# VHH binders against Probable 3',5'-cyclic phosphodiesterase pde-3 (pde-3), part 33

Target 1, 352 residues: Probable 3',5'-cyclic phosphodiesterase pde-3 (pde-3), of Caenorhabditis elegans (q8i0p7r281to632)
Amino acid sequence: RYDTRELDTDPDLAETAVWSFPIFQMSRKHPQTILSRLTYNIFQQAELFRIFKVSPIKFFNFFHALEKGYWEIPYHNRIHAADVLHGCYYLSAHPVRSTFLTPKTPDSVLTPPHPHHQHSSIMSQLSTLELMALFTAAAMHDYDHPGRTNAFLVQVEDKKAILYNDRSVLENHHAAESWKLLNKPENHFIENLDPAEMKRFRYLVLEYILATDLKQHFEIIMTFTERLTEIDVQVETDRLLIGKLLIKMADINSPTKPYGLHRQWTDRICEEFYEQGDDERRRGLPITPYMDRGDAQVAKLQDSFIAHVVSPLATAMNECGLLPILPGLDTSELIINMEHNHRKWKEQIELE
Short names: E, the ipSAE of ESMFold2; O, the ipSAE of OpenDDE; V2, 0.75 times the mean of E and O plus 0.25 times the DockQ between their complexes.

## First folded at step 19 (VHH; framework vhh_rezetamig_d1)

Design o4 (from i4 with D33E; at its last look DockQ between E and O 0.93; V2 from the best seeds 0.86)
Fold by OpenDDE, look of step 19:
Structure o4 (fold): chain B 352 residues (1-352), chain A 123 residues (1-123)
Amino acid sequence: as target 1 above (352 residues)
Amino acid sequence: QLQLQESGPGLVKPSETLSLTCTVSGGSIRSFEYYWGWIRQPPGKGLEWIGDIYYSGQTYYNPSLENRVTISVDTSKNQFSLKLSSVTAADTAVYYCAREWIDTEGWPHFDVRGQGTLVTVSS
């Protein structure tokens, strides 16, 4: 089913190192296998197949089964999962300013990287097991998503909400169901891990998936900010925290993408929101803000989302040097794009 | 096979509103991957993008025409429409509806389009 030679020469996969990865183009070419193909490439780049003696057969079995379990819905589909995975790879693979290893000085944000500052990648600082967990978690993090929010599921007393006691309902669901899938013998690509590694792998995967719950968004940022001067990549808990920031940033990365990508993601998420609004209406429930198809407020939604969710995280990461800055640029591409996109939305609001 | 067909009057008076409808067949307008756009080609000129719409109803317009253009979609009929108000002789063109995909930079690309319909603005 998979030709690794073909995968190794795929021109789209050759662009995994760029932030403007053509995710939708790839999806159009490979509508059913975008996630498994991208995951293969990333695992190869990180040499995870070799290091952990991963069976290609079980690997493809799992990730193909995983991507098949994503619904054909506008936003929380296999394309989104692939995008988050790509984000995690990009953010981890590129050299970053290791300012998080030193006490933050007021001038640290303004001081151009001294040529003598050794830039290292986050990938080089994480263990290979942590990387495998991060990438796997990224692929899993929205598995079997129904296209409804946690709040909606709680409101309608969905079975999942009851099962998980109204706490991170979706994230728990994604983690639990994807792990069950992984545990099938034909999908168990982690079979060569020792028991300790396997336990740690599971722990990490769960932590990363659960970290994508927006209810924890500010708490995680706060924790990171408070510990910034004491962050030590030699400490496991600090590496975990960094990994959480990466997957969180990747999960909400749309505003940090070039406009063409951001536009498409915006339209998709809005449609999914409208579908929830329609469902709420049918049920006689109050329609959640920004989810009324008849009262579309896309610009306001994005303005709010960027200002209160994306920007705080991006800024925190940028200030400590966790966002990649490409050669020739003074600012991270993520920040450049975010500011540009945000400005466009603000302009639109003024016209409305 | 996906097909698009333009329909509407071929003659519009100055200051009136040009109205066209595009009927999509052989596929659903409810596509996640594509937008539905209008383009035109004035006589002796190149193609001009007018605007497009996502099946959710989100519209994007050419800034030069934004104040005069309204694009709408009817998913139940598998149609989308163009209204261009306050037309002048400059709006005389062959109008095309098209399926669009958007590149990473936000530029529209057309993979399928209608045969086009000539709309002449004349008194």
Scores: ipSAE 0.893, ipTM 0.953, lowest interface PAE 0.5, mean pLDDT 95
Fold by ESMFold2, look of step 19:
Structure o4 (fold): chain B 352 residues (1-352), chain A 123 residues (1-123)
Amino acid sequence: as target 1 above (352 residues)
Amino acid sequence: QLQLQESGPGLVKPSETLSLTCTVSGGSIRSFEYYWGWIRQPPGKGLEWIGDIYYSGQTYYNPSLENRVTISVDTSKNQFSLKLSSVTAADTAVYYCAREWIDTEGWPHFDVRGQGTLVTVSS
């Protein structure tokens, strides 16, 4: 498929450790392969090929097939999958100030040396199997997404809603279909895991994907907040909880990005919403709030999303020191960007 | 090959509304990735970004012009348009329509541009 020498020397992929990674510019360069290229780079940086003896051929077979199975729709496409994967990598790879993580030397972490402090990354505290599961789950998490919400699928009695009994319909669908794809012999890049590793890997992947259902959002935040003083990274369930925070933050990241990225993701999700509203109109159903292209309420949607969904998670992670903080800043750039973007939306509402 | 062509009156009286249409050919205005923008160049001056529109109808305007500018899109005709109200001699310029991509900081970059049309505000 690819010549891996090309991928190993691509200077654009060397910048994956930057929160403002130019995902749309990279996608223009590689419109059909952005996800597989990024996944390869991240697996290499985490040494997953070496540690788990991953066949590059089966790896690319799987991730190319996975990537092609994402639909050509405005938001829930292969670029979004790559964006979430990048977020999981970024949030795990940098030293964080949390006291419940074990301090590490700079040579084991992607951060410049600090003479008085040594900070650990989340990546250094997770097992390599847990990392492979997290990154693989990020790539899989929206596989075969049709551009419709769970509520819509339930309302129209879609076959997926019937199959999954109205519970986490899309998330179960993503997990089941991507796992079936992985199990094809030509795609089975995890074939060298022993039986215990295989069972654990599957469990973790399923838990990470299911955590992306926003109906679980506040339960996950609350569980973390209540356990904060008791978190022990030597406990597998506490590491799982931390990993769930990473993929959730990555999945809803756009308000925490620089404005240029945020506006593009916003315009894309709004158009996908309007496509659902058009479908509802054609079916004679009531139009879901915010999905009527004839009555755009973008600023109100974004204000509500930031205030009630993104900010609770981001501030919880920031207050316990789980967000990377760039040199020269007293707080995470994620918080700085979110406050900037939120202010812009609130000002827009005042003018309307 | 994607092409953009401006059309509209080349002469507009003061206090009237300047109206231009951009016709997109060789590709669809319904693009997930790109925005559709208007820029102008007054005589002896540099380029000035006026604003852009996503095919859903979402607009972004230069703050210095936002109270006078309206950009709209008609996906059925593969066209987008500019209206600039209450024009004065300062609005005399060559007007271009363009396809834009937006960088991480939010700056537009124009990868396909029309030939431009001179609009003179006089009489």
Scores: ipSAE 0.793, ipTM 0.921, lowest interface PAE 1.0, mean pLDDT 91
ESMFold2 (binder alone), look of step 19: mean pLDDT 87; pTM 0.877

Design o5 (from i4 with E105Q; at its last look DockQ between E and O 0.93; V2 from the best seeds 0.86)
Fold by OpenDDE, look of step 19:
Structure o5 (fold): chain B 352 residues (1-352), chain A 123 residues (1-123)
Amino acid sequence: as target 1 above (352 residues)
Amino acid sequence: QLQLQESGPGLVKPSETLSLTCTVSGGSIRSFDYYWGWIRQPPGKGLEWIGDIYYSGQTYYNPSLENRVTISVDTSKNQFSLKLSSVTAADTAVYYCAREWIDTQGWPHFDVRGQGTLVTVSS
């Protein structure tokens, strides 16, 4: 089914180091295998196949089964999972300012990085097991997503909501079901991990997936901000926190992408929201804000989302030097794009 | 095979509204991957993008035409439409409906389009 030679020469996969990764172009070419293909590339880049003696057969079995378990819905599909995975890779692989390695000084926020500051990648600070867990979690994090919010599932007393006691319903579901899938013998690509590694791997994967729950968004940011001066990458809990920030940023990265990608993600998420609104309407429930197809408020939705969700995280990460800055730029591409996209939406609101 | 066909009047008077409909066959407008757009080519001029619509109804317009353009979609009929108000002689062109994909920078690309229909603005 898979030809690794073909994968190794795929021109789209050659662009994994670029933030403007052509995710939709790749999806159109490979509508059913985008996630497994991208995951393969990233695992190769991080040498995870070699380090953990990962069976290619079991690897492809798992990730192909995983991507097949994503629904054909507008947003929370295998393309989104691939995008989040790409985000995690990009954010971890590129050199960043090591401000989180040293106590933050008041001047460090205002002063451009000294040319003598050693830039290191987050990837270089995480263990290989942590990286494998992060990338795997990214691929898993929305597995079997029904295209409805946690709030909706709780409201309609969905079986999943009951099972998980109305708490992080989707994230628990994604984690549990994807792990069950991984545990199938034919999919068990982590079979060569020792028991301790296996336990840690599971722990990390769960922590990362659960961190994508937006209910924890501000708490995680706050925790990070409060610990900023004391963050030590030698400490496991701090590495975990950093990993959580990466997957969270990747999960909500649409506004930080170039406009062409951002508009497509916006259209997709809005359609999915409208589908929920339609469902709410059919059930006689109040329609959730911004989910009424008949009262589309896309610009306001995005303005709010960027201002209150994306920007706080991006800013926090940027201030501590966790966002990559490409050579020749003074600002992270993520910030540049976010500001540009946000301005466009604000302009749209003014016209309405 | 996906096919697009333009329909509407070929003659419009100045200051009136140009109205065209595109009928899509051989595939559904309810596609996650594509947009549905209108483009035109005035005589002796290059191709101009007018605007496009996602099947959910979200529209994107050429800023130069934004105040005069309305694009709509009817998924039940597998059609989308163009309205261009306050037309002048400058709006005389061959109009095409097209399926579009958007690159990373937001530029539209057309992989399938109709045969085109000439719309002349004349008194």
Scores: ipSAE 0.886, ipTM 0.949, lowest interface PAE 0.5, mean pLDDT 95
Fold by ESMFold2, look of step 19:
Structure o5 (fold): chain B 352 residues (1-352), chain A 123 residues (1-123)
Amino acid sequence: as target 1 above (352 residues)
Amino acid sequence: QLQLQESGPGLVKPSETLSLTCTVSGGSIRSFDYYWGWIRQPPGKGLEWIGDIYYSGQTYYNPSLENRVTISVDTSKNQFSLKLSSVTAADTAVYYCAREWIDTQGWPHFDVRGQGTLVTVSS
């Protein structure tokens, strides 16, 4: 039971335009509704209710049910879902300097693209259906996550690993279960899409969610890098690839946030890892690296994660101008924060 | 309602270790969203942050004290503790335990605080 007047005027939701959005403060204020509130705000800003004739009642039914289905675990919870959604919004909404993007405006024929044209946002180049799919997928992407890795689920022969034949086990689970939730009549906020739109929306949502499997990480980066000189935003598969970069960057964003946010995400993921390590010990399994609470290696974990996972993606996006750069900065604040946080972890390793 | 209570010796001899325990009641120390911190106020001076701990055991310390401070947590007793080694008269202060939330830049904010306990370092 939401009051849209409250949501339309909430000053905290006006902060969605900053990378350092205070997600934890907002979540403390709205602990059970952070995801639905943020999704509503973003759908309103992108005019998705009007364009697709979205029922507000079914919209809130779905997103509230969705966020209730996130577990009460330290990291892979509804706050993380909201954080990834915010990241997708921020990265898509701000002007970027990439030359393969052009302004999407009614007057674009009067101001033809030039090598030095005004900057446009990724959002302006995506269709409204693609935007709805991206934001919906971000909200769905970790639905019903149990706080265990794919490798663990495979090793213990979890029912999900058996069902999905060890392939993208969690990501398939998130997609399947969230889609089943969406299809309940009381939740079906996409009911007014025509058949072609419905097929396309489902395809996009599935592709975005599956892209969050870190087994796909380097393949997606390499595909983008190798196609960079041929990218054409008029081609649907190229727009899909850009959208995959957005959700992936949003999913692993914390090293690119100010230290206070990064610290909190780090402590949360470490505790979730330690819970898996405890489970491994109880089962007589080898404890996964970095998951032994009796031998904390937080700085080494974060140094490795930044060096081998976050930096390759962030650097690839930055070098082609896909990261927003605030006025007065030489580079993206994401890069600035990542380098700062990486230095802190390296210094901690030297003390050990 | 969540309450924090400090306990421990009020008098500590120079060069010894100051040891305090904070007991959390009316709520669980196993909190995803909060940290458990120690602060102190020396006579006539402002509040000084000592450090904090997440319930996983991860600690963060004031750089000026980090060589002498150990903060620990016992989730089974719903308690966390402070040890400050090699104390001098400069460590005489009112010591508070607190629940913290951390802002985007990393500054602690104390939303629930214990009543405080005076610890005097003297022979």
Scores: ipSAE 0.783, ipTM 0.917, lowest interface PAE 1.1, mean pLDDT 91
ESMFold2 (binder alone), look of step 19: mean pLDDT 88; pTM 0.882

## First folded at step 20 (VHH; framework vhh_rezetamig_d1)

Design l1 (from b4 with V112S; at its last look DockQ between E and O 0.94; V2 from the best seeds 0.87)
Fold by ESMFold2, look of step 20:
Structure l1 (fold): chain B 352 residues (1-352), chain A 123 residues (1-123)
Amino acid sequence: as target 1 above (352 residues)
Amino acid sequence: QLQLQESGPGLVKPSETLSLTCTVSGGSIRSFDFYWGWIRQPPGKGLEWIGDIYYSGQTYYNPSLENRVTISVDTSKNQFSLKLSSVTAADTAVYYCAREWIDTEGWPHFDSRGQGTLVTVSS
């Protein structure tokens, strides 16, 4: 159905290395296949087809089935999945200044590079299995999302909330359903992994998806900051923690994007929130804060989200050198954009 | 095929309110991907972006006009509207409604545009 030769030479996919990747423009051009196209490009860049002997047929069967299972809702759709995947790729692929990412080799590296001038990427420190798990988890992470919060599903006693005992309801649902989809024989692009690789891959995918539950947000940040002086990239749990930071940053990236992208994601999430508020009203439930379309509080929502959720993570990653810095800039583009967008929201609050 | 059609009076008295409606056909105004905008071109001048609206009701306005402009949407009629208050001769222009996509920096790009309607501000 896809021509891999066409995908290998697609000039639009050459822009994947840019934080401002025009995800909405690409999605309009390929509305049903944005996720599978992007995943293919990223797997090729990381050489995952060659290393793991991935069948292109089963690969496209899976990722196309996966993207079809995302709902047509304003925010938690296949474009968001592709956006998070792009974020994981961008954050892992570029050189970063963190000194704890210096490769440790017992044989040839006797005089490690000067800490301030080395340019290792996070991708160079992760195993190829860990990379495949991270990128696959990013694509899966919101699969079959209904556009409602965990708290809503718990309150209305949704089947998913009952099944998962009110704990990480959506995140468990995304992981379980996407894994079932992957295990269908026609979709099983990981069939050539040996048993140890398969067990490890599943473990990593589950850990990455579950890390996207915002209830775990501050615990993950705290664990990282407390462990920062002892992080060792030769320790698997430390690499997992770094990978969790990547997918979390990618998942909440919108305030760190240029304004045009941030504006669009904001309008989309607000409409999805208003749809939940409408549903709450129809059910006679209290309307969740910020979800009342009759009382829009967009600037206050964004100010709070940036100040209390996005900035703590982005700042923690920036201060330890985990964010890429473009040539000619003194700090990460992510921080620059976040401060710009945050100022716009604070100014809007002053006008109200 | 998407079509946009401006409608409204072609003559408005100074100090009154200019009011235009855009009817969308061949597509839905309830679109995740697009915004619905108003542009104008005064005689002998370039295009001026007035503002746009997302189908949720969220608006964005040109700062030079924002205290006089109101854009609204009626999804049940597949329409969106412009009101520009306290008009003067400087507001005489051809007014276009348009479907917009927004680039990464925030600049509107017009995917489809109506044929335009001349609005003259005169007594």
Scores: ipSAE 0.787, ipTM 0.918, lowest interface PAE 1.0, mean pLDDT 91
Fold by OpenDDE, look of step 20:
Structure l1 (fold): chain B 352 residues (1-352), chain A 123 residues (1-123)
Amino acid sequence: as target 1 above (352 residues)
Amino acid sequence: QLQLQESGPGLVKPSETLSLTCTVSGGSIRSFDFYWGWIRQPPGKGLEWIGDIYYSGQTYYNPSLENRVTISVDTSKNQFSLKLSSVTAADTAVYYCAREWIDTEGWPHFDSRGQGTLVTVSS
């Protein structure tokens, strides 16, 4: 079903190291297998197949089954999952300037910071199990998404909302259902983990998926900011927190992408919101702000989203040196793109 | 197979509004992956992008034409339309409707287009 030689020579997959990854181009070429193909590439790059003796058969069984479980909806589809996975990989794999990622060698106190501070990657500081959990969680995090918000599901007393007591309804659903899928014998690519590793793996996957709930967005940022001076990558809880920041940033990364990608993601999310608005209308419910197809306010939506959700996280990560900066640049590409895109939306608002 | 067909008057008077409709067959305009665009080629000149629309109704226009261009979509009819106001002789061209994909930088690429329709602006 999969030709690993073909995957290893795929020109699109060769671009996984760039933030402007052509996710939609790849999706058009591989509309049914974009997630499994990208996951394979990332697992190979991180040597996860070798390290954990992952069965390629079970691997592809699981991730193909996973991507089939994503709905054909505008935004929360397998392409989004792949984009979040790519984001997690990019943010973890590139060298960053964070001071807490540099091992405090006793000798480093006496030697003036050599200008060539060897920047380390987050990936180099996380265990291989933590990395596998992060990438797997990224792929899973929106599994079986219905294209409706938690608030909507709660409002209409959806069976999921009832099941999970109106608490992180979607995130719990995604985690539970994707894990059930993973536990099928044919999909159980983690079968060679020892019991302790398996327990830890599950714990991490759940924590990462649940961290994508926007209700926890500011709490996580605050926790990180408060601990910034004490962050130690040798501490498991701090590594977990860093992993949460990565998946959160990846999940809301659209404004930090080049304009062509940001434009497409914006149009897709708006359409999905309009579909919810249509449902609300049909049910005689108040239409949620920015979800009325007849009163499109795309620029205002994006302005608000960037200012109040994306920028706070990106800024926090940037200030602590967790965002990659490419050679020759003084600023992270994420910040450059975010500022550019935000400016465009502000200009549009002024014209309206 | 996806087919696009332009329709509308081939002659428009100066200062009037050019109006064209593109009918899409063999596929739905309600595509997540593609935009629906208008391009034109004046006699002896290259192709010029006019604008495009997502099936949700979001439009993007060439800045040089933005004040005169209106693109709309009718998903129920599987059609999208172009209106260009205040036309002059400079607007004489073969007009094409096209299906577009957008690259990472935001540039439109065309994978399918109509045969084109000549619109002449003349008194």
Scores: ipSAE 0.911, ipTM 0.963, lowest interface PAE 0.5, mean pLDDT 95
ESMFold2 (binder alone), look of step 20: mean pLDDT 87; pTM 0.865

